# VHH binders against WD repeat domain-containing protein 83 (wdr83): the designs that were tried, part 5

Target 1, 315 residues: WD repeat domain-containing protein 83 (wdr83), of Danio rerio (Zebrafish) (Brachydanio rerio) (q6dh44)
Amino acid sequence: MAFPQPRPQAPQLPQHLWRTVDCQQGAVRAVRFNADGNYLLTCGSDKSLKLWSVSRGTLLKTYSGHGYEVLDADGSYDNSQLCSCSSDKTVILWDVASGQVTRKLRGHAGKVNCVQFNEEATVMLSGSIDGTVRCWDTRSRRMEPIQILDESQDGISSLKVSEHELLTGSVDGRVRRYDLRMGQLQVDYIGSPITCVCFSRDGQCTLSSSLDSTVRLLDKSTGEMLGEYSGHVNKGYKLDCCLTDKDTHVLSCSEDGHVYYWDLVEGSLTLKLPVGKAVVQSLSFHPTEPRLLTSMEGRVQVWGAEPEDAAENES

## First folded at step 11 (VHH)

Design s1r (from r11f with S30R)
Fold by ESMFold2 at other seeds, look of step 11:
Structure s1r (fold): chain B 315 residues (1-315), chain A 123 residues (1-123)
Amino acid sequence: as target 1 above (315 residues)
Amino acid sequence: QVQLVETGGGLVQPGGSLRLSCTASGFTFRTYWMNWVRQAPGKGLEWLSGISSGGSYTYYADSVKGRFTISRDNAKNTLYLQMNSLQPDDTAVYFCARLPDEWELPFGSFDYWGQGTQVTVSS
């Protein structure tokens, strides 16, 4: 072009409703983007796991095989595999294309709250109310975990994997970071049952939510508390928290039907997004774009930084 | 089958103490949050206290905070309630109760209850 086209304004925080999906799965316990953000997973109290197109809002496949509600799920980077965990005490590995169960792994003594692949999808990690994290080989027909982590004094509520690090949250009020490459463990004491943990996008911080209605940002290497975020309600539910795609804001679900946004650096409340009249139970932030998924009861909603029609002008 | 059996009730003088026990069987006790509730004569059920599956998190109704202490021994499949500074209005049948979903239906939706044990506080 002879003159540059006008530069688009930087995207704002996701606060405009783009899409509502009535999942027909009972309560949706967890909603998750896949690695590239083009698909989403919904974990149903009706025992089903569903895969959807984010852009079209259409159901692509239903995965049936759990004996009770599905509590969490994750997709492999190459989109060939899914893993899920359930109140039926199992972890399932699925083939995406066929919809078939490739492995159903038993061993946890109680419901399994969280599950994720490692980056290569060679291992699944699961955390349970039984207080253990279990590591499962995805490539073999072995029924036993390759490793059991049992340092927690109470149930495991959340886990996340980044590179060679495993981050876990426990009802015992502790956030644990395992450096699996070096065989090291760092423990940070929060003091209230942990409901969700995650890494910052730059890998320098950890974020945790807990039943004292407080989200906390810690320096990963030292354990120093860098920020506290409150004003939302988290007293009895396992609610999700996260950071935005560029680490500018902290988000949390809330029992009051909102998603709360705080400026990461200033710690001030930026936005109180009204999602509905019930507990907002789960959220997921897009890996690279200002786009948010929320789950409330049996519905998932997709939120963008501008009204949907205006998003075409930002590209 | 799932069974919860409370013991340790009895007659006690005002200001006294009792320790209740609840023995669990027929399920994996250490993977459930557990609670105590009571029913006074002519009254509805009153939630008193709860404890997480591993025992690290405890919580109490205001009416008993500071006087009652919940605990558990997962090796013995037993839940406890230590009750101190008992008064006549603590007279009730005391039940232990199992919480099936520690996150969605906390504290008010129990799936199994014991038979109860009578506590009577009088001089």
Scores: ipSAE 0.821, ipTM 0.910, lowest interface PAE 0.7, mean pLDDT 91
Fold by ESMFold2, look of step 11:
Structure s1r (fold): chain B 315 residues (1-315), chain A 123 residues (1-123)
Amino acid sequence: as target 1 above (315 residues)
Amino acid sequence: QVQLVETGGGLVQPGGSLRLSCTASGFTFRTYWMNWVRQAPGKGLEWLSGISSGGSYTYYADSVKGRFTISRDNAKNTLYLQMNSLQPDDTAVYFCARLPDEWELPFGSFDYWGQGTQVTVSS
């Protein structure tokens, strides 16, 4: 009687296509996991924001209210609220369940490229081509921002919030990290227009992508460059970068229709994931699992570390 | 109403210099990336240079790199093109153009154009 063979170890990187979603929103400018990774948001050039179930692949709700393309969005940790930003120069706060606009906030002088809640969703932070980051109170009917950060010499392309820290990327080639409680600012000079910024999962590093087709990993405390990743194409689009759920690899979108994976420590290319034949404009990595969202044109794809059948059998 | 008005064109001898200006009105100039484009007699449009909304990022076509310099003054709502070492094949109508989507370079379409200013390089 033969004993069962042990199952081979599955790959740890999301490289197997699980789902393709035709969003019917025109171009999908941004795709985002919610905080727990069970839902995803799609930001459409048709002015719509849509919420989807990741596990079921089904549309849950459409949010209409922006006057132009939706450029970014975020969900609150308790899944009760959404925020979004648009070429219409506004930030909108939505009630998830009712689909109603809670607030439509004006004040930016140009299109708003990025938006995120703080962890408690008491504040929304937005970054605009007008060079400002604006902080908005989610609980009051106040129309004015409670704070404006205007240190950038050019447009804001990306922002991320982690506890009391705000990380921003600017066309002026600088990554800025604000300690919002202490009022301190650290500036790291990259030298090329920044397209995306993020924190490492362990909070010790920052990652940035820029129009010189280079992704850079910096020590958060010192600003020293710890890694530099290239070979992809980023010359004219606001492309996303990220780290994997366990900080083992660096990812970047590319204009050549691929997502590039580099080993974080060695800097070597591990995988060139073929997403399609057009610009891969946005990506989002699952908070705790090796699962990736990509957007290309009007489609979003969900990628897993194993073929879908094997992953379902393990759950 | 969006308006872009170019000035500074004229006749110049080979090797000479000109500075073009483009005055903007009817929109928030400082929140748009701006570009220069030219059209030589009997030819199509040729993109030359672009500049970010804050002025910190500039980019150029190979044909003019090192000879032309784009700049802007957001307080005056004015875009500039400094053209040096001009040659007869630089003869063209020069347009300033507004880029509505800065994140599709250079494949984005320009949504507003100036009337153009004639530059003629000849002896």
Scores: ipSAE 0.823, ipTM 0.914, lowest interface PAE 0.7, mean pLDDT 91
Fold by ESMFold2, fold request of step 12:
Structure s1r (fold): chain B 315 residues (1-315), chain A 123 residues (1-123)
Amino acid sequence: as target 1 above (315 residues)
Amino acid sequence: QVQLVETGGGLVQPGGSLRLSCTASGFTFRTYWMNWVRQAPGKGLEWLSGISSGGSYTYYADSVKGRFTISRDNAKNTLYLQMNSLQPDDTAVYFCARLPDEWELPFGSFDYWGQGTQVTVSS
């Protein structure tokens, strides 16, 4: 007999539904893992932010204080603080345990689309339709930002922080990377409104999604395009994109109710995950495990690489 | 109170041009995406064009692409529509409209409208 035909190695990709969470928050505008991946945050059009246990699927706490829809949120590495941003033009810093608002920061002239802590949670960074990124000191009683970045010609849709770098995406079709240590700015022109940006896990690439229904992978240092991923629908919504926990695949939300997976290197479609019949607006990939969160309307779903083991999930 | 006031309409011959203006007050104009919509006599509303808050992204209905140009001047709180190569079927009342949720294109609900300005194209 001849050589056995190689079997395709099944990707270790989250494609098996483990949980559906009906958040009771209206539309869920953003879903986020915390830093260790054991908790998740949901941002509601009903003005609430909620914290949940991933493994148990249970609500742990509700944070009320925004005057309008919550659009994004992030948790500090030590799980002691949360930040959130809203259509009410504010950024809120929360104490996780007490549920109290530590700071409610005003200054943006319009809705705030994105927010994240730096790794030490000594600053919060926020991006707004007003075209600015604002840096806020979490430890200061002053209500003014410690830095305002106004290079963008249009609204800021997404931002991410890694070490000494800040990555932003703008409606002006540009991805900007600030090296805060050296005071340098690198601008990559995409040419269509940016909806989401992120770094690769190894820190060598940037990923961006835009309203031309295309996700692009660029070399961080040179801006050279390394990959281009399409086939999904992104024409009018601020949709999330990301990389898997091991940088093997590129993911994107889609307006057609799916999450698309592409092989990072080959660019070929690996999986078209059916989430539902509405826009899949947000996703978040687990930092170290093949586990995915998706939001569609008022529901969040948790996906794993293997069928659920309910006994172990209770532990 | 939010107010949008259109000007620049009038009578023009076929093939002619007009520039419409919309002056905004009562809100922070530079943080809203803005649109033009028209209504021909006895017809429903037709969306024509939109522009992002900073002006860097513009988008058009197929019926006007290549003939109409949307622009804005945030320092003057003014939205513009340059209309070229006008034809009789462009006859309508033209409205300026504010888009409160920019991430639901192109069918977002408009929350405020102007009074409209009449454009009439006839020989």
Scores: ipSAE 0.808, ipTM 0.906, lowest interface PAE 0.7, mean pLDDT 91
Fold by ESMFold2 at other seeds, fold request of step 12:
Structure s1r (fold): chain B 315 residues (1-315), chain A 123 residues (1-123)
Amino acid sequence: as target 1 above (315 residues)
Amino acid sequence: QVQLVETGGGLVQPGGSLRLSCTASGFTFRTYWMNWVRQAPGKGLEWLSGISSGGSYTYYADSVKGRFTISRDNAKNTLYLQMNSLQPDDTAVYFCARLPDEWELPFGSFDYWGQGTQVTVSS
């Protein structure tokens, strides 16, 4: 009988621990790659925001200016600016190199859970427990938002910007997608408080995690549910979810100390990555490489598809 | 000064119903998740129910699920607990409590709560 054909190579998934970084920021509420994936941001319960080199695991700068814990952050496409948001009800725009606060923006009536630049870094978008999304001009001296979106019935937990679209998740169990080019709004009802939203890399799907311990993949254009992923624990924390760099797998944080990987198409569990013994609160996937950041308590871990020895050689 | 004032307690027969109210002042009520907690005579605190800042998400302890309903009216700065099918072991002082951090397990530590209102279930 004929010999079997060689098996295709499996997708490269980050599962090898490269580094553990003790951030010294109290609990790390969010960890984020910058736009090119060479740096990472850590948002501390000690009120600090820190910037680190991914490859070396070394601290580059500490940003101090928030009055309470930092809940989310983002870097601009050109690495010149950062934005962050906090329980102090503010959004801060930072100059990366100097560490100066460029603007400290007030107006939200409560905690600001999420923040991101648009692609051109001409605006910052923030979402709050007050149920609003606010758009702030990064280039203007004005301290007032240029737009307030108040369609949500409850707090905003997560937002993402892609091209001309804004995706938001709310405690009201709805994922909202604003087409900023066309001035249109699509609402998808999930039915449980949303903890994280994101776009697929190909722009055709949206992904959401919610407090019913379920991650859902929807067709962006129709709202039809394409996948449903469970087995992890998400009952009380604002946990992150994401897609891999090539949209092959769905990932979720879990309260049981693991990151779960599901095959996007089959929906089957591919990997249950043991991160530690506490809640894995945040994750971020590299924009182009199979590399993952996780945060658990006050520590961040960097994971790669190959053992760390290759990364440590600094090739 | 943050204040939470519970009202609506009283004496009720087994199987009866009672509606508690909690009036909030001194803070922006609509941006906080709120909870009900009780303390039976000689016992510790027991968490009963919570509600999100906008009111769209409610969650309950197993001991009261199906019998108690939490709600809020943000225009009136008021939290409610509708209690049905009351039994003698529901006898307790009932407190409303403010949750400062809605995203931690257990559903966070409460930073403010009131003096409570007595509920007594007895024939």
Scores: ipSAE 0.824, ipTM 0.913, lowest interface PAE 0.7, mean pLDDT 91

Design s1r (from r11f with S30R)
Fold by ESMFold2, fold request of step 12:
Structure s1r (fold): chain B 315 residues (1-315), chain A 123 residues (1-123)
Amino acid sequence: as target 1 above (315 residues)
Amino acid sequence: QVQLVETGGGLVQPGGSLRLSCTASGFTFRTYWMNWVRQAPGKGLEWLSGISSGGSYTYYADSVKGRFTISRDNAKNTLYLQMNSLQPDDTAVYFCARLPDEWELPFGSFDYWGQGTQVTVSS
């Protein structure tokens, strides 16, 4: 006869450190889960892109080919390809298994801040300090972009693709949503340089972070502001924001060494997660589980909703 | 070859105005955030103002906010600083500076500098 453990009293939020990885890549500018959440990508100021096992915390492959810092990366849905972007003004398409550069795409006039595949990995989308979003065909030998979007008046800091929608954030203080199916563009004015954008999991809202230390939730269809989240520090870095796997909370990196969690509906601070004593640069939330990646300086940390020791100590 | 050339300095009475220019060449000016910095006689460098690559975001040190206005004309590869209500404490060499990493504010490093232009404010 044994006492059962107490049942959880609070929302399942990633707050328990599972692993710390010293990436040996200089500063890690971005961390990203792959499509199924079993692998992670790290983008290094040392010009390298690395692929790691999330569960084991072990390095699987290093991708070398960029001439300057790697600023963002994404994995294809089928785990066969990677894309990355860099201060060297290029976008690279990689073959995962061989580690070889499939294509190195030139054309941006400046640093490329963000990159993502569409759902089918038939297109790569990239955003640059040159104020353009460029669409690249992954299937052909064409080295020119399929399309250039130049509506922004300043640099592009972040982009996300969902179904037939493209969401972009710009230093011009605007969040732009392109509905490519209907050929329409919706512009929402925030008024401060945008650092990160994303969709809610249910596809009904957009989230943006900006240099006024404020994260904002907007109704996707109307542009109405539904929530405003503050208390963190974002004054000079391109910091990530996201929503939890069930859209219950809003997260933001912070220059004060924490990740902030707010209740999406109430707007109240739920958790101020201490990551360390430096800027928390990047985060990524697991597609289906309450699991979080953070980067701070040259380290990546994996966080879970329960202590890993409890699971590991069970034999 | 990267070049930044400041002009527009000179002698001015207290309360006066000057407009500094910085002409850029040898790089894609419109893809860099740009800044003004000054150095008073016998003092260290003082950051004054910055502007984003497209010109849509400007920011200022408290010491010059409300008196100085940064702007740029990307078609002419030129950065400007309009200085109003000048006082003797504004006497310095003024430099334009290129920011290599726009996402590290306020700035730890600039990679290229102009030669500077002298501004002297005295009765």
Scores: ipSAE 0.823, ipTM 0.914, lowest interface PAE 0.7, mean pLDDT 91
Fold by ESMFold2 at other seeds, fold request of step 12:
Structure s1r (fold): chain B 315 residues (1-315), chain A 123 residues (1-123)
Amino acid sequence: as target 1 above (315 residues)
Amino acid sequence: QVQLVETGGGLVQPGGSLRLSCTASGFTFRTYWMNWVRQAPGKGLEWLSGISSGGSYTYYADSVKGRFTISRDNAKNTLYLQMNSLQPDDTAVYFCARLPDEWELPFGSFDYWGQGTQVTVSS
């Protein structure tokens, strides 16, 4: 017999439906993994934030306190705190275990589109249609922001934090990267309203989606465009994009009910995942595993790289 | 208490120009995307143009692209529509409208609009 050579394993992509969760929150505006990928957050147009077990699909807790739709949320690295933002113009800091509001922060002049903790969860950062990013201290009773960034000439649609850097996307067609330690600002002009931004897993690239139905990958340090991905539909919705857990593929939501996957390097379409018949609004990729969350209307779906196995889940 | 008041309509000759204004009150104007919509005699509503809250993004229906220009002055809480090369089929009541959810473009549910201003293009 011949001994087969080990074949390089192609990256496995989440394409098999494991679970559908009917969230009972109206439209789910955002779906997010927590830092370790064991829990997920759902942001409801019914004003609720919910925490779920990913593996069981079981509701663990409901957080009530926003006066209008919840638009985004994030969990702290140690799983002790949540932050959320809303059309009610507020940012809320929650205690996970008690479900109580720790702080309800006002100051934005309009709806707040995005929110994230820094790595230590000492600061929350929020971005609003009012064109500002605001930084809030999580540990003090101070109710005013510790910093306001107002360089954007239009609304902020998305933000992400990595170490000392803040990445923002604006309706003004610009992706901005702030070095908060040195006070430097890099601006990359895309030319169409930005709907989502993120860093690559290796921290060397930025990814942005925009209303010209195009996702773009840029070298973080030089601003050089490394990739441009199209074929999906993004003409009027704030749709999420992301990179896979190993930076092998670029993903985007689409208004045609699919999630699109492109090979990061070649730019070729690898998979057009049918999620449903309506706009796929939000997605989140697992931090370390090939697992994807999608939201469409009031449904959240969990996707894996292989069909769900009863023995694997139930032993 | 939200109010939108359109002004600047009137009679104009074919090929002429007209500038509409919409004055906003009762809300924080600079945090809403704003739109112009018209209704011609015997026809339904036709969306024309929209502008982002900061004014950096504008978008137009094909029927008016190149002839109409939307703009805003957030310091004056005022939305504008500059209309050039007007033709008789531009005759309509023109409304300004507030878009509560900016992420369902170009046509979503407007939550407030004014009483409108009549534009008549005739010899």
Scores: ipSAE 0.811, ipTM 0.910, lowest interface PAE 0.8, mean pLDDT 91

## First folded at step 12 (VHH; from m3l with S56T)

Design u26t
Fold by ESMFold2, look of step 13:
Structure u26t (fold): chain B 315 residues (1-315), chain A 123 residues (1-123)
Amino acid sequence: as target 1 above (315 residues)
Amino acid sequence: QVQLVETGGGLVQPGGSLRLSCTASGFTFSTYWMNWVRQAPGKGLEWLSGISSGGTYTYYADSVKGRFTISRDNAKNTLYLQMNSLQPDDTAVYFCARLPDEWELPYGSFDYWGQGTQVTVSS
């Protein structure tokens, strides 16, 4: 019996549509993989949060409790808890299995734009139009935040946490990186309202998107600009950006209905993925595989590096 | 109850200047992006300018860029529009408007505005 020949090596960019899900949540404001990439979350303008199995393509549970649209969500590393944030000014901690609200946390003076667990899920971090980041203890009976970060001069649009570091983006045009162990703060001035921030997979760079229709890659330690990526449209929406699973390409949502891919090193456009005819509001890249989630209006789409039927035949 | 009260309108000569104020109450002013909009006689609404909740980001329609300056004082719950080099086609009722969703098209759909203040530019 002969073994099959190795396939030729090629760039692994998710460009083949695997699934379309009509979420029935109104507009989907955010779509997120969980930490291991087996589940995804959808944040609805109808005030609902939904959890889905990526591999099965099936709805697992609907979480109702927010008074206005859900703007962001995250799952804990062990899949036992969810957190979410909303235009109702609250952060909710959910028990995944029961669907019950564990805590409904108040204190932000306005819409809460972003939320994430730390790696151990002992803390939730939230960022608001009120210009603060608030840290909430997931294990305590207390309803007050354990820390409030108020350095920003304008609203917080995005945050990401990795190990001991917190990265935030603000309408004031600044990307801030907090060293939570040492209490240090590094500020990088971009000059246009920030819409999304993230770390590179190797932890050496930061990526930011802003309302000047430009995505920028910076060296984390020096603040040196390593790359600029443009050609997409980002003039008024909080659009997501990210890096691929191997740090080979930079991605951005766009108001023109596409997801743009740029080669990280060369800065050239490599793919303009047609998602639809409306604003692509959110995206999320799989932590370890070349798989992408997009949301546009009330639809979520799953994209892979190969046509799904071809991948199934090869498995 | 949300209230927005525009003041500072009046009659001015072509080439003149005027500063409009909008006093806000009944909501947390510092957590909303704010805008100026005008309506000339017999015309539809025209968006002019917007400002972020913290005041660090400002943006303008091409028709007023370089002539108008938006600003805010969150301690006084007040929005301002400084208008320079006024011409007769700037004649309109000027409205202060609250933007409920800062992350959709910068012109947005406004949920509250005041009764407006009349600006008349004529010689």
Scores: ipSAE 0.834, ipTM 0.919, lowest interface PAE 0.7, mean pLDDT 91
Fold by ESMFold2 at other seeds, look of step 13:
Structure u26t (fold): chain B 315 residues (1-315), chain A 123 residues (1-123)
Amino acid sequence: as target 1 above (315 residues)
Amino acid sequence: QVQLVETGGGLVQPGGSLRLSCTASGFTFSTYWMNWVRQAPGKGLEWLSGISSGGTYTYYADSVKGRFTISRDNAKNTLYLQMNSLQPDDTAVYFCARLPDEWELPYGSFDYWGQGTQVTVSS
């Protein structure tokens, strides 16, 4: 006698609003979980960077030092440092606890669109409208970059670092993947300005969003397109995309006020989450749990897979 | 200190062509997206076309697609608009404009404008 196979667990998707945070930062250009997912960062058009408790929804600290709007930020693995980048052409390294600027790094010839630490927080990577990626040593007294990557033919819109790899997206319609250990470069041609790039959680795929209102999943090793997701609106804004914590779905912001979810394998639309009536500009998915951050105008919203009171009762 | 100077306007017959130029100075031209905008007599401003900082991405209003071509030469700090198949409805003052926020198209405010160059299409 054969036992029936266990019923597969349904994917848990964050679609229940847990809280709304009015950041008081003008437009929030980017929202980011920290490495452990307990804190969030907000990048303001008012030139401020703010750190918040996700669970309490309370402001913990404000970081002031940029001369124009803050466009992206990242937290170090140990929660001791932040980095940020701005339309003021600088990258700033901050001490989290004191709120003080540790370094303010110049060298980009134009606004800096994206920034991230490597895993050990020994390096910051920044990407600019000047078409370069710059690598900065966080522990050296030097103010000069360790490396400048200038292969792009147009501005850099997005970058992500995972282990020994750097993934970049450019207005030139190309996604570039650098092997930081071996010095190798792979180029995947999308053909439309890239707005966001990321790795799949299993590390086998890359995801990109572009101004042709299409999100694409590519095999990392071959560059073959494995999935193509559309129906949202992305024609002129730098919108974020991501994968869920278990790589079951693809997400994208949209200019129509929604976050779109597609089944990764089938490519079908699973959920069209109404966030509001304005552009949903940024999103961030929790590293290990089905939780989502969205930003729209000056507000950040936290979304969970269950209503918050039901999730508390079940945890 | 930022300066944008348009040239190349004039009187042309219907079906004719003109090439507009815009010379930029006082800023790092190669790190800004640039645009062309026009204002017809008695009408509001109409956005026509934009081009990315590296020149690899161009985009157009429906009214000029296929007839106008935007380009740039970053070594010469110059923006161009090639205008073909001109019609009387294209009569306007044409401006080049600098886009400070490339990720708010085409609804963003331009921060610097030229003085404009007059294009007149009539038989």
Scores: ipSAE 0.803, ipTM 0.906, lowest interface PAE 0.8, mean pLDDT 91

